# Ledger of designs, part 67: VHH binders against p49116

Target 1, 238 residues: p49116
Amino acid sequence: EGPLLSDTHVTFKLTMPSPMPEYLNVHYICESASRLLFLSMHWARSIPAFQALGQDCNTSLVRACWNELFTLGLAQCAQVMSLSTILAAIVNHLQNSIQEDKLSGDRIKQVMEHIWKLQEFCNSMAKLDIDGYEYAYLKAIVLFSPDHPGLTSTSQIEKFQEKAQMELQDYVQKTYSEDTYRLARILVRLPALRLMSSNITEELFFTGLIGNVSIDSIIPYILKMETAEYNGQITGAS

## First folded at step 27 (VHH)

Design ri2
Fold by ESMFold2, fold request of step 28:
Structure ri2 (fold): chain B 238 residues (1-238), chain A 119 residues (1-119)
Amino acid sequence: as target 1 above (238 residues)
Amino acid sequence: DVQLVESGGGLVQAGGSLRLSCAASGFRFSEYGMYWGRQAPGKGREWVSGISGDESYTAYADSVEGRFTISRDNAKNTLYLQMNNLKPEDTALYYCATHYYSGRPEDYWGQGTQVTVSS
């Protein structure tokens, strides 16, 4: 077997709907987030190790980790997305909801705490200057997580995760040879991803989905989306 | 239309060997991962082994690791499963499947080929 990821898996280019509205709206945010979600899931399906697993395993892996992949994508693409501007608009919207008495204070607190955790995660990744190779391996480690409930083929998933970990270690050691603790600093950021709520991510970024369906329900369709349709979504959506 | 046609099944004694083939058409075979599943009587389908489109990765269920070998011939659009040291618990209908990105949420499966292992 060759390396788990090739150079094509390091490329992670998000294109934003153009132009960015002078005043952000839910449709722009949802389209932007949808493009990132599709990019992340189609990145996963392009991995040969993922292709070697069965359909049920692939669907289960992505259902278990889509929010973690999405959050890594937010951190990686934070500048391209103008994420800080998007989050500020969401916070302002939440404050207006309080004025209109539309949401409970407990829910607002939960959502604000999630936003703080997300901002902290993205800031910590930016301070470490995580590069594209490191992001690709972190995504692979998250994708091939064997400890999620209901997974089958756990031994194969563990082997793929170990390979991602070894390749990340080798890459960091070769590329950042003078920074003995870089790998450890990177890996200690991963537990924060498990604290991110998929329910709140859906509310923050996916409110405008047709039918207001959960991401869990559309994952089988996203994973099997025709390549031509995917390319249209990531470049031709509006 | 996607077509997957399995062959090579049959009756074999425990400890014996069998080679399954799956002829694929209707999609660019080499671009997509392929896998074998099996269904024993009264049981749900079980993933057995898979292989990536470019052949760089293979994976196996624990129950068949070391005994089965998956391979493909991208020039002939054919998937193979070499089954060695067969056991009675390997008795099942064996299906070929493709990850082909059709927009349909379920993978395409063949009709299956029966493998029966007698002791």
Scores: ipSAE 0.798, ipTM 0.928, lowest interface PAE 0.7, mean pLDDT 88
Fold by OpenDDE, fold request of step 28:
Structure ri2 (fold): chain B 238 residues (1-238), chain A 119 residues (1-119)
Amino acid sequence: as target 1 above (238 residues)
Amino acid sequence: DVQLVESGGGLVQAGGSLRLSCAASGFRFSEYGMYWGRQAPGKGREWVSGISGDESYTAYADSVEGRFTISRDNAKNTLYLQMNNLKPEDTALYYCATHYYSGRPEDYWGQGTQVTVSS
């Protein structure tokens, strides 16, 4: 059996909307987030192990972990996205809602804490100086997580996750041989992803573009969208 | 026009073997994962086995692991399922499906081929 991931899976290039507006409006934020989301899901589709599973299983996996994949993508693409600026803009937009008394104090706290957790996670990943291979394997580990409720073929999923973990271990050992505990430091960051609410993430990044449609409901469509179609949208060729 | 046509089903005694085939057309076959599913009477669809486009990875449901073998011939645009040591509980309509991504929300699958295993 061949490797779970290849060099092609290491490449994760996000193209931001152009031009960047003077003011980061909701549309720009949502478009940027959508591109990242689509990139993440299409990345998953490109994995042979993912292709070997059934459509329902694939959909279930992505539904279960899209927030984690998205968050890892935010961390990986933080510089290209100017994530700190985006988050600041989101906070500013939220201030309008606050001034209009549209949110409860408790909700405001939850949302602000979520933004804080996102920023902290991305900062922590930056401090660890995670490279493209490590991100790819972390995404694979997150993708092939057998512990989500309602999944079928959990034994097979677990095998793929183990494969991802093993390859990550081998990579880290080879590439960072002098850092004995690097693997552990990387893996202990994964639990932080589970602390983040998918609902809040969806509200912050996707409400302006998707409208009343949930990410959960569009995942099957995204997974069935041709990459060329998506790329055409990004380049403005459509 | 995507087409998936299953064949090879039939009646077989427990412990017997069958080989299913799925002829595919209408898309770049080798670029997409394929899988077999089955549906027994009164039950929902069940994933059985899958194979990546490049043939590098295969997967099996626990219930068929060690007994079934999925394979494909990309030159012939054909998917196969070798079923050995068949059991009565394997009785179902077997269908092939594709991970072809055309922008359509529906899953592509064939009409199916009936497999009946007698005790």
Scores: ipSAE 0.881, ipTM 0.949, lowest interface PAE 0.4, mean pLDDT 92
Fold by ESMFold2, look of step 27:
Formats: structure tokens, sequence, C-alpha cells
Structure ri2 (fold): chain B 238 residues (1-238), chain A 119 residues (1-119)
């Protein structure tokens, strides 16, 4: 059996809506986030190990991990996206716009804490100078997580996750042979992803999504999206 | 239009073997993962085994691993399932399915071929 990922799975090119508006708005943020989400989902479906699983398993895996994949994508693409600017705009909006019916004091605190955790995660990944191969394997590790409730085929998923971990180890040891602790430093960043709230991610980045439909409900449609339509979504082409 | 036609089912004694085939048309077969599912009477559909489009990865349900082998011939647009050491609990209608990205949220399934394993 061959490598879990090939060089085609390392490429992860995000293009932003053009032009960037003078004042960031919900439409620009949601379009940018949607492009990243589609890029992440179609990356997952391109993996041969993922293609070897059944439809129900694929849907369950992506529903369980989409926020982790999205957060890794934010970290990987933080400079292209101008993520710091986007998060600052969101914070400013929250400070200036308080709706008693929409947000409690506890909710505002939760959202601000989530933004801080996201900034810290992205900064820590930038400080470690994580490369594209390392990001690809980290995404595979979170994708093939056997621990999620309600998941079938967990033995097979565990085998794929172990293979992703082994291949990351081999890559780091070969490429960063003088940095004995690099793998350990990378892997200790992963638990922070499980603490990210998918509900808050939706509020921060996907408020303008069609209706108030959750990402969970559209995942089966995104996974089966025609390749031409997918390419149009991630580049803004029709 | 997508068409999946299974064959090779039948009645076999426990411990015996069968080879299932699935002829596929209406999409670029080699670009998409394929899998077998089965449905026993009164039960839901169960994923059995899958294979990637480029054949580089296969996966098996725990209940069949070591006994069943999935394969494909991309030149003939055909998916196979070699079933060895069959057990009565393998009795089911066996369907092939494709991950083909049609824009519809449900995978395409064939009509199925019956496998009956007697004690």
Amino acid sequence: as target 1 above (238 residues)
Amino acid sequence: DVQLVESGGGLVQAGGSLRLSCAASGFRFSEYGMYWGRQAPGKGREWVSGISGDESYTAYADSVEGRFTISRDNAKNTLYLQMNNLKPEDTALYYCATHYYSGRPEDYWGQGTQVTVSS
C-alpha cells in the first residue's frame, strides 16, 4: 500500500475575493471563509484512503472534524487571508454592536475567548514555521480521528490515522534531521483544535451563509459537489 | 446516466467462495472510489469494502477483513469482490456503489445481487 498522501495533496492554494474592501464586511468574510471551507472539504475527498470508505463514514468523519480542518486552514493561510485584520474587524464589530436579544454577556465572553484561542493557535503555528507537508499530514490526522461518537469503521480509520502519524514522523525526521523535538512540538498543538467551537466558528465566519443552515447539514452536499462547481466556488468563477 | 449492474451472486455452502462483479457506466470510472454494501433481510445497509479510484487504497469492514478481497479493472470499468470462507451471516443482497461527484448528496447504487450462504 502506498503513501497516504502524495504531492498533489500538499498543494493548498487559497485565492481571496477581489478586491478587498476598504472596510471589511460580513459578505467578504463569509466569501473568504466559504472558499477555505470548500478547499478543505475537497482536499479531504481527494485522498485515496478517504475514497475507500463508505458514504456514511465519510460524512460522519467530516461532520466531526470540519472545524479542525477549517482552523488548520486558517493557520496555514493566515497571511494570504489577512486573518489578523479579519479578526480585528470582528472584534470591533462585537464591541460596537450589542443586541440584548442576540448575545448574552456569557456569549460575548465565549466568543472573545474563542477569538483569542484562534489567534494564539495561528501564532503558535507561525512561530513553529509549519510547512505545507506538515500541514497536510496534520489535516489527515484530524480527518481520520477514530474517537468521535457514532462513528462506524473505527478500526479502519485508526489504521489510516496511524499511517498519517507515521508518514509525518518520517517526513520530519528526514527533512528536519537536526531538530530532534520538532515532531513533538508540532503534535502538542493538535489538542487545541478539539477545544474550538464549531458553533462559534459558524457565527464568526459564516453568518452570511444561505439561511441559518448549519455547516453540518450542508456537508453531504459539499462532499458530492461536482468538481467544476467546486472550482468555481473556491476561485469565484462561475 | 450512471449505471451499476451487479452479478455473480448465488447459493453457496458455508466455507465456500463467490466472486461478485459490478459493471459500471455513465461516469469516468477510474476517477472515483467504489464500494460494496450489503443488506440482510430486515436490517439496514452495511458497508462491506471500498477501493479508491487509483486502486492505491482498500478498506474492509471488520466482519469481512481477511476473507473478502476488493479489486477493480479500470480498463473494463468493473468492480469485483472475491468472497472466501463464506458464513451464513454473509447472506444479503450485495450492492455496488460509487462516490461519483454528481452534485447529489446520495451515492449511486446498483440493483444488487443476492448471496445466500447455507449451513
Scores: ipSAE 0.782, ipTM 0.921, lowest interface PAE 0.8, mean pLDDT 88
Fold by OpenDDE, fold request of step 28:
Formats: sequence, structure tokens, C-alpha cells
Structure ri2 (fold): chain B 238 residues (1-238), chain A 119 residues (1-119)
Amino acid sequence: as target 1 above (238 residues)
Amino acid sequence: DVQLVESGGGLVQAGGSLRLSCAASGFRFSEYGMYWGRQAPGKGREWVSGISGDESYTAYADSVEGRFTISRDNAKNTLYLQMNNLKPEDTALYYCATHYYSGRPEDYWGQGTQVTVSS
């Protein structure tokens, strides 16, 4: 079999909403996040190995890892997104809720800790200077994780993940031959993704747009949507 | 309208072989992954094998790995499943499916072709 990923899977270009408002409102944040989510899902479905699996398996995989994929996307697109500004805006919006006593102290702590984890993760990835290929392979490793509960075809998924890991290893060895431990440094970052709450991520980035609809519930639709259809839904233009 | 029409099923003795075909129409066939599923009597549908749109990647369930081979001819809009060393437990209605969006979030499935393997 050929490589799991091709050069076409390395490209991960996020287009931000335009124009950027002076004040980052909830709508802008949600739209930006939604575009990233869509891009991430679209990226996943563009992988031939992913296409070779059944729908139930694909849906289950994405449901299990969408937060991790999204977070990797945040890290990769941090500059284009002005992620620090977005996170600051989110914090500001939360402060308004805090002042109105809409959140418990414990919840505030959880949310703030999550934001900190997101920022820390993205900063750590930036410090490692992760390139497009490495991001692509990391996403693939995350996507084809066989250790999620309830998955079918785990053996096949494991094979895909192993292939992703092997290709990443080969790439790093070839590209960064003088950095003997680069692969290890990169892979050691993955556990941080598992510690992040998908629920909190959803609340922070998507509540203003999807309302009471969960990301889990719309994943099957996103995976089937065309880019034009998605754009229409995000902008409210039919 | 999307159409998937399976053929090639039948009765075969254990150890025998069959080749299933699925004729697809109503969508850009080569742009979408295709796969086979099956449903045995009294059991739910299970994924059997899949193939990417560009034919570069295939996948198999553990139960059929090494015995079944999925392929496609994009010029003919046809999906194939070569089944060798068939076993009685392979007896099922075999479905062809596409990841193409057909107006619903669920993948589109054909009507299926019956495969019966006798002991």
C-alpha cells in the first residue's frame, strides 16, 4: 500500500472571517472556530485510509477525537487566527458572566484551567516549531486511535495509526536527522490533548453558533457537507 | 439519483470463491470511498471491506483479511469484492455502500446480494 498521507494532506489553510472586527464578538469567535472544525473534518475525510472505513467507524473516530483535532488545528493556525486575541476575548466574555454570577466558582476554575491548557499546548507546539508534515501526521495518529471505547475494526485502525507513526518517524529522521530526539519530543505532546475537555471546548468556541446542538450530533453532517453548504450555514446565507 | 446495484452472489461450497460487483450511478464515483458490508440472518450489519476513491487504500475486517479483496474500476463505476476460501460464517446479504451524500447523513446502501456458503 502507498503512504497514508500525501503532500496534499500537508496543506492546512484556514480562511478567517472577514473583516475582523475591532471587538471580537461571540459570533466571530464561533464562526472562526467552526471554520477550523470544518477544515479539520474535511481534512480527515480526505485521507484515503479514512475513506476506506465504514461510516460508523469513521463517525465514531471523529466523535472520539474531534477535540484533539480541533486543538491541533488551533495550534497550527494560531497565528492566522490570532488565537491569543481570541482566547483573551473569550476570557473577557466569561468575566461578564462571572460578574453576573452566572457561573459557580468551581466552573470558573475549570474553564479558566482549560483555557490555560489550550494556550500552553499551543505555545508548546510553537516552541517545538512543528511543521506542516508533522502536524498532518500527528492529526492522523490522533484520528486513527484504536483505544477509544466502542470502536469497531480496531485492528485496522491500529494499522493505520502505526503507519502514520512510521511515516512520521521516517519524515523526522529524514528532515531533522541531527535532532535525534525530535520525534519523542513531538509525540510526548499528545497526552496533553487527552486531558482537555471536549465539553468545555465546545462551550467556549461553539455555544454562540450551534446553540443547544452538540458537536457530536453534527459530526455526521459535517463529514458529508460540501464546503459551499457549510459556508452557507455559517454565514446564514442560503 | 444515487443507485448501487449489487450482483454476483449465490450458493457456494465452503472453500469456494465468489466475486461480487456493485454498479454505481448518480454521483461522481471516483471521488468517494466505497465499501462492502454484510448482514447475516439475525445479526446486524457489519463492515467487511473498504476502498478509497483513488484506489490507493484498502481496508478489511479481521474476519475476512487475507481471504477477501476489494477493488474498483472507476472508469466503469464499479466496485468489486473477490471472496476466496469462503466459510459458512460468511453467509450473509452483502451490501455495497458509498460515502457520498445522498440527502441524508447516512451512507447510501444498495439492496444487497445474497451469499450462501454451505458446509
Scores: ipSAE 0.906, ipTM 0.963, lowest interface PAE 0.4, mean pLDDT 93
Fold by ESMFold2, last read:
Structure ri2 (fold): chain B 238 residues (1-238), chain A 119 residues (1-119)
Amino acid sequence: as target 1 above (238 residues)
Amino acid sequence: DVQLVESGGGLVQAGGSLRLSCAASGFRFSEYGMYWGRQAPGKGREWVSGISGDESYTAYADSVEGRFTISRDNAKNTLYLQMNNLKPEDTALYYCATHYYSGRPEDYWGQGTQVTVSS
């Protein structure tokens, strides 16, 4: 077997909706987030190791980790998508809802804490100057997690995760040879991803487009989306 | 239209070997991962083995690893499963499947080929 990821898996280019509105709105935020979600899912399906697993396993893996992949994508693309501006607009909206007693105070507190955790995660990744190769391997590590309940191909998934970890280690040691603890600093950031709530992510980024349906329910459709339709959704080249 | 046609099944004594073939058409075969599943009487389908489109990765269920070998011939649009040291518990209808991105949420499966392993 060759390397788990090749150079084609390092490219991760997010294109924002056009035209950009003068004022951020729910439609622009949801379209931007949807493009990141599609990019992340199609990145996952392009991996040869992922292609070697059965459909039920693929769907289960992505359902278990889509929020972690999305959060890594937010951190990687934070500047391109102006994430700080998006989060500020969301915070202003939530603070208005508190003032007018339109939403539960406990729920808004949970959402604000989640936003703060997300911003701190993105800041920590930016401070480390995580590069595209490191992001690609981190995404592979979270994708091939064998610890999810109900998985049937656990030994194969564990082997793929171990390969991603080894390739990340080799890359960091070669590329950042003067920084003895870079790998450890990177890995210490990963537990924060498990603290991110899927339902709050849906509320923050996917409200208004998805009424009574969750991201969980659309994952099988996204994974099987035709390449031409996908390219059209991302402002495709074909 | 996507079509997957399995062949090569039959009756085999325990310890014997069979080679299954799956002829594929209706999509660009080399671009997509392929896999074998099986269904024993009264059971649901079980994933057996898969292979990436570029052949760089294979995976196997624990129950068949070391005994089965998946391969593909992208020039002939054909998927193979070499089954060695067959056991009675391998008795099932064997299906091939494709990850082909058709817009449908479910993968395409063939009609299957019966493998029966007797003592």
Scores: ipSAE 0.797, ipTM 0.927, lowest interface PAE 0.7, mean pLDDT 88

Design ri2
Fold by OpenDDE, fold request of step 28:
Structure ri2 (fold): chain B 238 residues (1-238), chain A 119 residues (1-119)
Amino acid sequence: as target 1 above (238 residues)
Amino acid sequence: DVQLVESGGGLVQAGGSLRLSCAASGFRFSEYGMYWGRQAPGKGREWVSGISGDESYTAYADSVEGRFTISRDNAKNTLYLQMNNLKPEDTALYYCATHYYSGRPEDYWGQGTQVTVSS
């Protein structure tokens, strides 16, 4: 069989809402996040190996790793998104809630730590100067993780993950031959993704837009969404 | 409307072979991954095998790996499942399904074709 990823899977272009407001309100943040989420999910379904799995398996995989994919997307698109500004805006909105005594001290700490972890992760990825190929393979490794509870066909998923890992290894060895330990430095960043709460991410980036609807519940619809509908979502037409 | 029609099932002895077919219509067949599932008596539906739209990738459940082969003919809008070395535990209603968008979270699938493997 052919490579797990092709050059077409390296392209990951996020289109931000336009125009960017002077003040980043909750709607802008949520819309930006939604576009990234949709892009990430549709990227996943563009992978032939992903297409070869059943819908239930695909849904389960994405449900298990959407936060990690989203976070990798944040890191990859940090500059285009002005992520630091977005996070600062989120903190500002939270501070308003704090001043109104709407959150417990423990919850405030938890949320602030999460924001810190997101920023630090993205900064660390920037310092490593991760390229588009490496991001694509990291996403694939995260996507085809067999160690999530409740998954079926774990052997097949593991094979796909291994293929992603092998291709990443080959790419790094070929492209960065003088940096012997680059692969290791890249892979050791993955555990940080597992430490991040999907619930907090959802609350920070999506609550203002989707209300009481969970990311978990909309994933099947995103995965089955037609390209035209996706484009409509990007343009705000639907 | 999406239509999936399975055929090729029947009664076969253990160790025997069958080839299932699924005729698809109502969507751009070649653009979507397809897969086979099955449902044994008293059990839920389970994924058996899948194939990408461009035919570059296939996948199999552990229970059928090495025995079953999935393929497709995009020109004929047809999905196939070659089943070799059949076992009694393979007895089930076999259905084909698509990743095509339906406006619903569930897949489209056919009525299925019965495969019965006797000891």
Scores: ipSAE 0.882, ipTM 0.949, lowest interface PAE 0.4, mean pLDDT 92
Fold by ESMFold2, fold request of step 28:
Structure ri2 (fold): chain B 238 residues (1-238), chain A 119 residues (1-119)
Amino acid sequence: as target 1 above (238 residues)
Amino acid sequence: DVQLVESGGGLVQAGGSLRLSCAASGFRFSEYGMYWGRQAPGKGREWVSGISGDESYTAYADSVEGRFTISRDNAKNTLYLQMNNLKPEDTALYYCATHYYSGRPEDYWGQGTQVTVSS
């Protein structure tokens, strides 16, 4: 059995919609987020260990972790996406919704807390200067999580997650040999991902600033999209 | 036109062995993961074992781990399942399936080959 990930799984290039509008709008944000989502799903299905599992297991794993993969993708691509500018535009829209009394105060608090958690997560990853190999292994660790209820084949999934953890450890120790605590600092960031709400992510990035979309319902279709259609969704080409 | 044709099933005594084959056509076989599933009478479909396109990874259901071995011959577009130490609860229709990305949300699978394990 070889390494869990290869160099092809480290490449993660997000292309922004063109042309960039003078002011960010809901269509630009949703298109950018959709490209990241499809890039993340394409990444997941390309992993040999993932291909060795059955369709029902693949669907269950992705439904359980798509928000964590998306959030890691946001952190990895924050500069190319101008994520801080996108989040600022979302906050401004939420202030308008408050003035118009269109959202419950409890929902607004939840959404603002989520934005704060996301900003803190992305900032912490940037401060650690997380590289592409590290991101790839972190994504594999969250993808092969055996803890989700309803999964079958949990022993196989756990073995794949342990392999991702071992390979990350080996990579960090060899590449950052002078930084004794780097692995520990990286791993303590993972629990924050499990606290991110998938329905709030959908609200923030996929139905404009407030609306709704169900990513869970489209996962089986996304995982089986033809490669040409995937490339169209990732790059916006038709 | 994806086509998957299983063979090698039959009647075997408990403790015996069988080797299943699945001939595949209509897609670039070596680029996609393949897997075996089974359906026992009166039960739902159960994933049994899978293998990546490049053969680097295999996975097994707990019920068959250590007894079954999946393999593939990419030159012959053929998937295999070696089944050893068979038990009566292994009795089922065995089918192969492909992860081929056709745009169809449900994977393609074959008609299956019957395996019956007598006590």
Scores: ipSAE 0.775, ipTM 0.920, lowest interface PAE 0.8, mean pLDDT 88
Fold by ESMFold2, last read:
Structure ri2 (fold): chain B 238 residues (1-238), chain A 119 residues (1-119)
Amino acid sequence: as target 1 above (238 residues)
Amino acid sequence: DVQLVESGGGLVQAGGSLRLSCAASGFRFSEYGMYWGRQAPGKGREWVSGISGDESYTAYADSVEGRFTISRDNAKNTLYLQMNNLKPEDTALYYCATHYYSGRPEDYWGQGTQVTVSS
């Protein structure tokens, strides 16, 4: 077997809906987030190790980690997305909901705490100056998580995760040879991803979609989306 | 239309070997991962082994690792499963499947070929 990831898996280019509106709205945020989600899912399906697993395993892995992949994608693409501007718009929307008594104070506190944790995560990744190779391996580590209930083939998944960890270690040691603790600092960020709430992510970024179905239910469709349909969606939507 | 046709099944004594084949058509075979599954009588479908489109990665269920070997011939659009040291527990209908991105949420799979392992 060769490397788990090749250079084609390091490229992660998000294209935003154009032009960016002067005043951000739910539709622009949802379209931007959908493009990131599609990019993340299609990245996962391009990995040979992922292709070697069965469909049920593929679906289960992605269902278990889509929020972690999405959050890593937000951190990686924060500048391209103008993420700080998007989060500010969401905070303003939440303030309006308080003044109009649309949501409970407890729910708004939970959502604002989640936004703070997301910003803290993205800031920590930026301060570490995480590069594209490191992001790709971190995504592979969270994708091939063997500990989820109901997974089959856990020994194969564990082997792939260990390979991702080894390749990340090799990359960091060669590329950042003067920074003895870089790998440890990077890996310590991963547990924060498990604490991010997928239902709050759905509320923040996928409001139009969530009104009908959950992200869990559409994952099998996204994973099997025709390449031509995918290309059309990411370049011409909205 | 996607078509997957399995062959090579049969009756074999425990400890014996069989080689299954799956002829594929209707899609660009080399671009997609392929896998074998099996279904024992009265049981659900079980993933057995898979291989990436470029052949760089293979994976096996714990129950068959070390005994089965998956391979493919992209020039002939054919998937293979070499089954060694067969056990009665391996008795099942074996089918091949493709990860072909058709827009359907379910993968395409064939009609299967029966493998029966006697004691």
Scores: ipSAE 0.794, ipTM 0.928, lowest interface PAE 0.7, mean pLDDT 88
Fold by ESMFold2, fold request of step 28:
Structure ri2 (fold): chain B 238 residues (1-238), chain A 119 residues (1-119)
Amino acid sequence: as target 1 above (238 residues)
Amino acid sequence: DVQLVESGGGLVQAGGSLRLSCAASGFRFSEYGMYWGRQAPGKGREWVSGISGDESYTAYADSVEGRFTISRDNAKNTLYLQMNNLKPEDTALYYCATHYYSGRPEDYWGQGTQVTVSS
């Protein structure tokens, strides 16, 4: 059988739209987020264990976890994305909406709490100095989660998740042998991902691209995109 | 043009064995995962087993694990399903499918081969 992930599955290189505009706008934020989403979906479908499952299972897994994969991607790519600058621009826009009485105060509070939780998650991952192998295994653990509602083939999914957990453990022990508690510190970050709202993620990052359609509805199309088209979407090259 | 042609179905008695084949053409077979599904009379389609393009990973539905073995011959562009210890509940139209990334949301499937298991 072999390892769940190989070196080709560890590579995760996000390329930003260039040049960055003088002021951040919804089109730049949405294009940046779309590139990360496509990179994450391309990564998921490249995994041999994922390829061994049927189409319905693949779609169900990604629908259940896309926001967790996206959030891990934001943390991994926070520096290259200038995520702190993007979030500051969003916060400023929300504060202006209060002043202009355009949004409910309750909604704005909910969105601000989500942004705070996202910032805290990304900061905690940066403090741990999570490397590319660790991110790849964390993504595999969230992708092959057997406990999401409505999934079938849960025994196979559980087997793959356990393999990802074992390989992460082996990697951390070998690579960080002097840091006895590193694995535990990494794993306790995962529950925070389940608290991230996919609805709010769509509003923060995808409103300019998607009118009233959800990411959930386009996942079957994204998963079956031709590889050349993916490369164009991920890198900005055709 | 993608084409998948299943063969090897037939009538077998319970406890018997059967080996299905799926001949694939119209795409680079070795680059994509492949899987078997089945549809029993009056029921929806059920995923049975899958295998990655590089053959490194296989997966099985609980109902067939331990009895069925998926394999592929990338040199012959052929997918196989070895079915042992067959039960009447395995009676179905068996079809193969490909994960080929065509830009369409639905995978390509073959027309299927009938497997009938009697006592």
Scores: ipSAE 0.801, ipTM 0.929, lowest interface PAE 0.7, mean pLDDT 88
Fold by OpenDDE, last read:
Structure ri2 (fold): chain B 238 residues (1-238), chain A 119 residues (1-119)
Amino acid sequence: as target 1 above (238 residues)
Amino acid sequence: DVQLVESGGGLVQAGGSLRLSCAASGFRFSEYGMYWGRQAPGKGREWVSGISGDESYTAYADSVEGRFTISRDNAKNTLYLQMNNLKPEDTALYYCATHYYSGRPEDYWGQGTQVTVSS
């Protein structure tokens, strides 16, 4: 059995819509987020261990962790995405809803706290200077999480997660041998992902989805679409 | 058109062995993960085993781990399931499935091959 991840899984290149408008509208934000989501899902599909599981299991895994994968993707692609600008734009759009009294005070607080947590997480990852390999392994650990309710093949999923963890450990020890506690510092960031609401993330980044289709509902279709087709659409839309 | 055709099923005594085959066509076989599922009488479909496109990874349900071996021949567009030490509880219709999606739900899996294990 080969490694869980290879060098091909380290590459995580997000192509942003072009040109970037001076005013980031909801459409731009949604398109950018969608591209990241699709990239993340197709990244998962490229993992042989993921390919070895059944379709139902794969769908369930992704449904369970899409928010975490997406958030890791945001952190990894923060610079390319101009994430701070996107978040500022989201806040500005939120102000319109506030002015129209569409949101309760409690909801406003929840949303703002979520944005804060998201920014803090991304900042913390930047501060740690997480590299592409580490991101890949972290995403794999998140993906192959056996502790979500309703999952099948949990024993196999656990094995894959353990392998991801082991490979990450080996990589960190090899690459950052002088930083004894780097692995621990990286892994302790993962709990923050579980504190983030998938519903709020969906509302902030994907409100422009036609027909109010949930991310949960489209995940099976994303996982089934051809990567080449998706890539072609992205390049054509740029 | 995507086609998945299973074969190799039959009646076998407990402790016996069978080798299932699945002939695939209509898609780039080597680029997609493949898996076996089964459906026992009165039960729902369950995942049995899977294999990655590049053959580097395999996975098994706990109930068949150590007894079943999944493999594939990408040159022949064929998926295999070697079943050893068969048990009566392994009795089921075994079907081959792909992670490829053609847009037609009926292309997800084949018609299946019946495996019956007698005590």
Scores: ipSAE 0.884, ipTM 0.949, lowest interface PAE 0.4, mean pLDDT 92

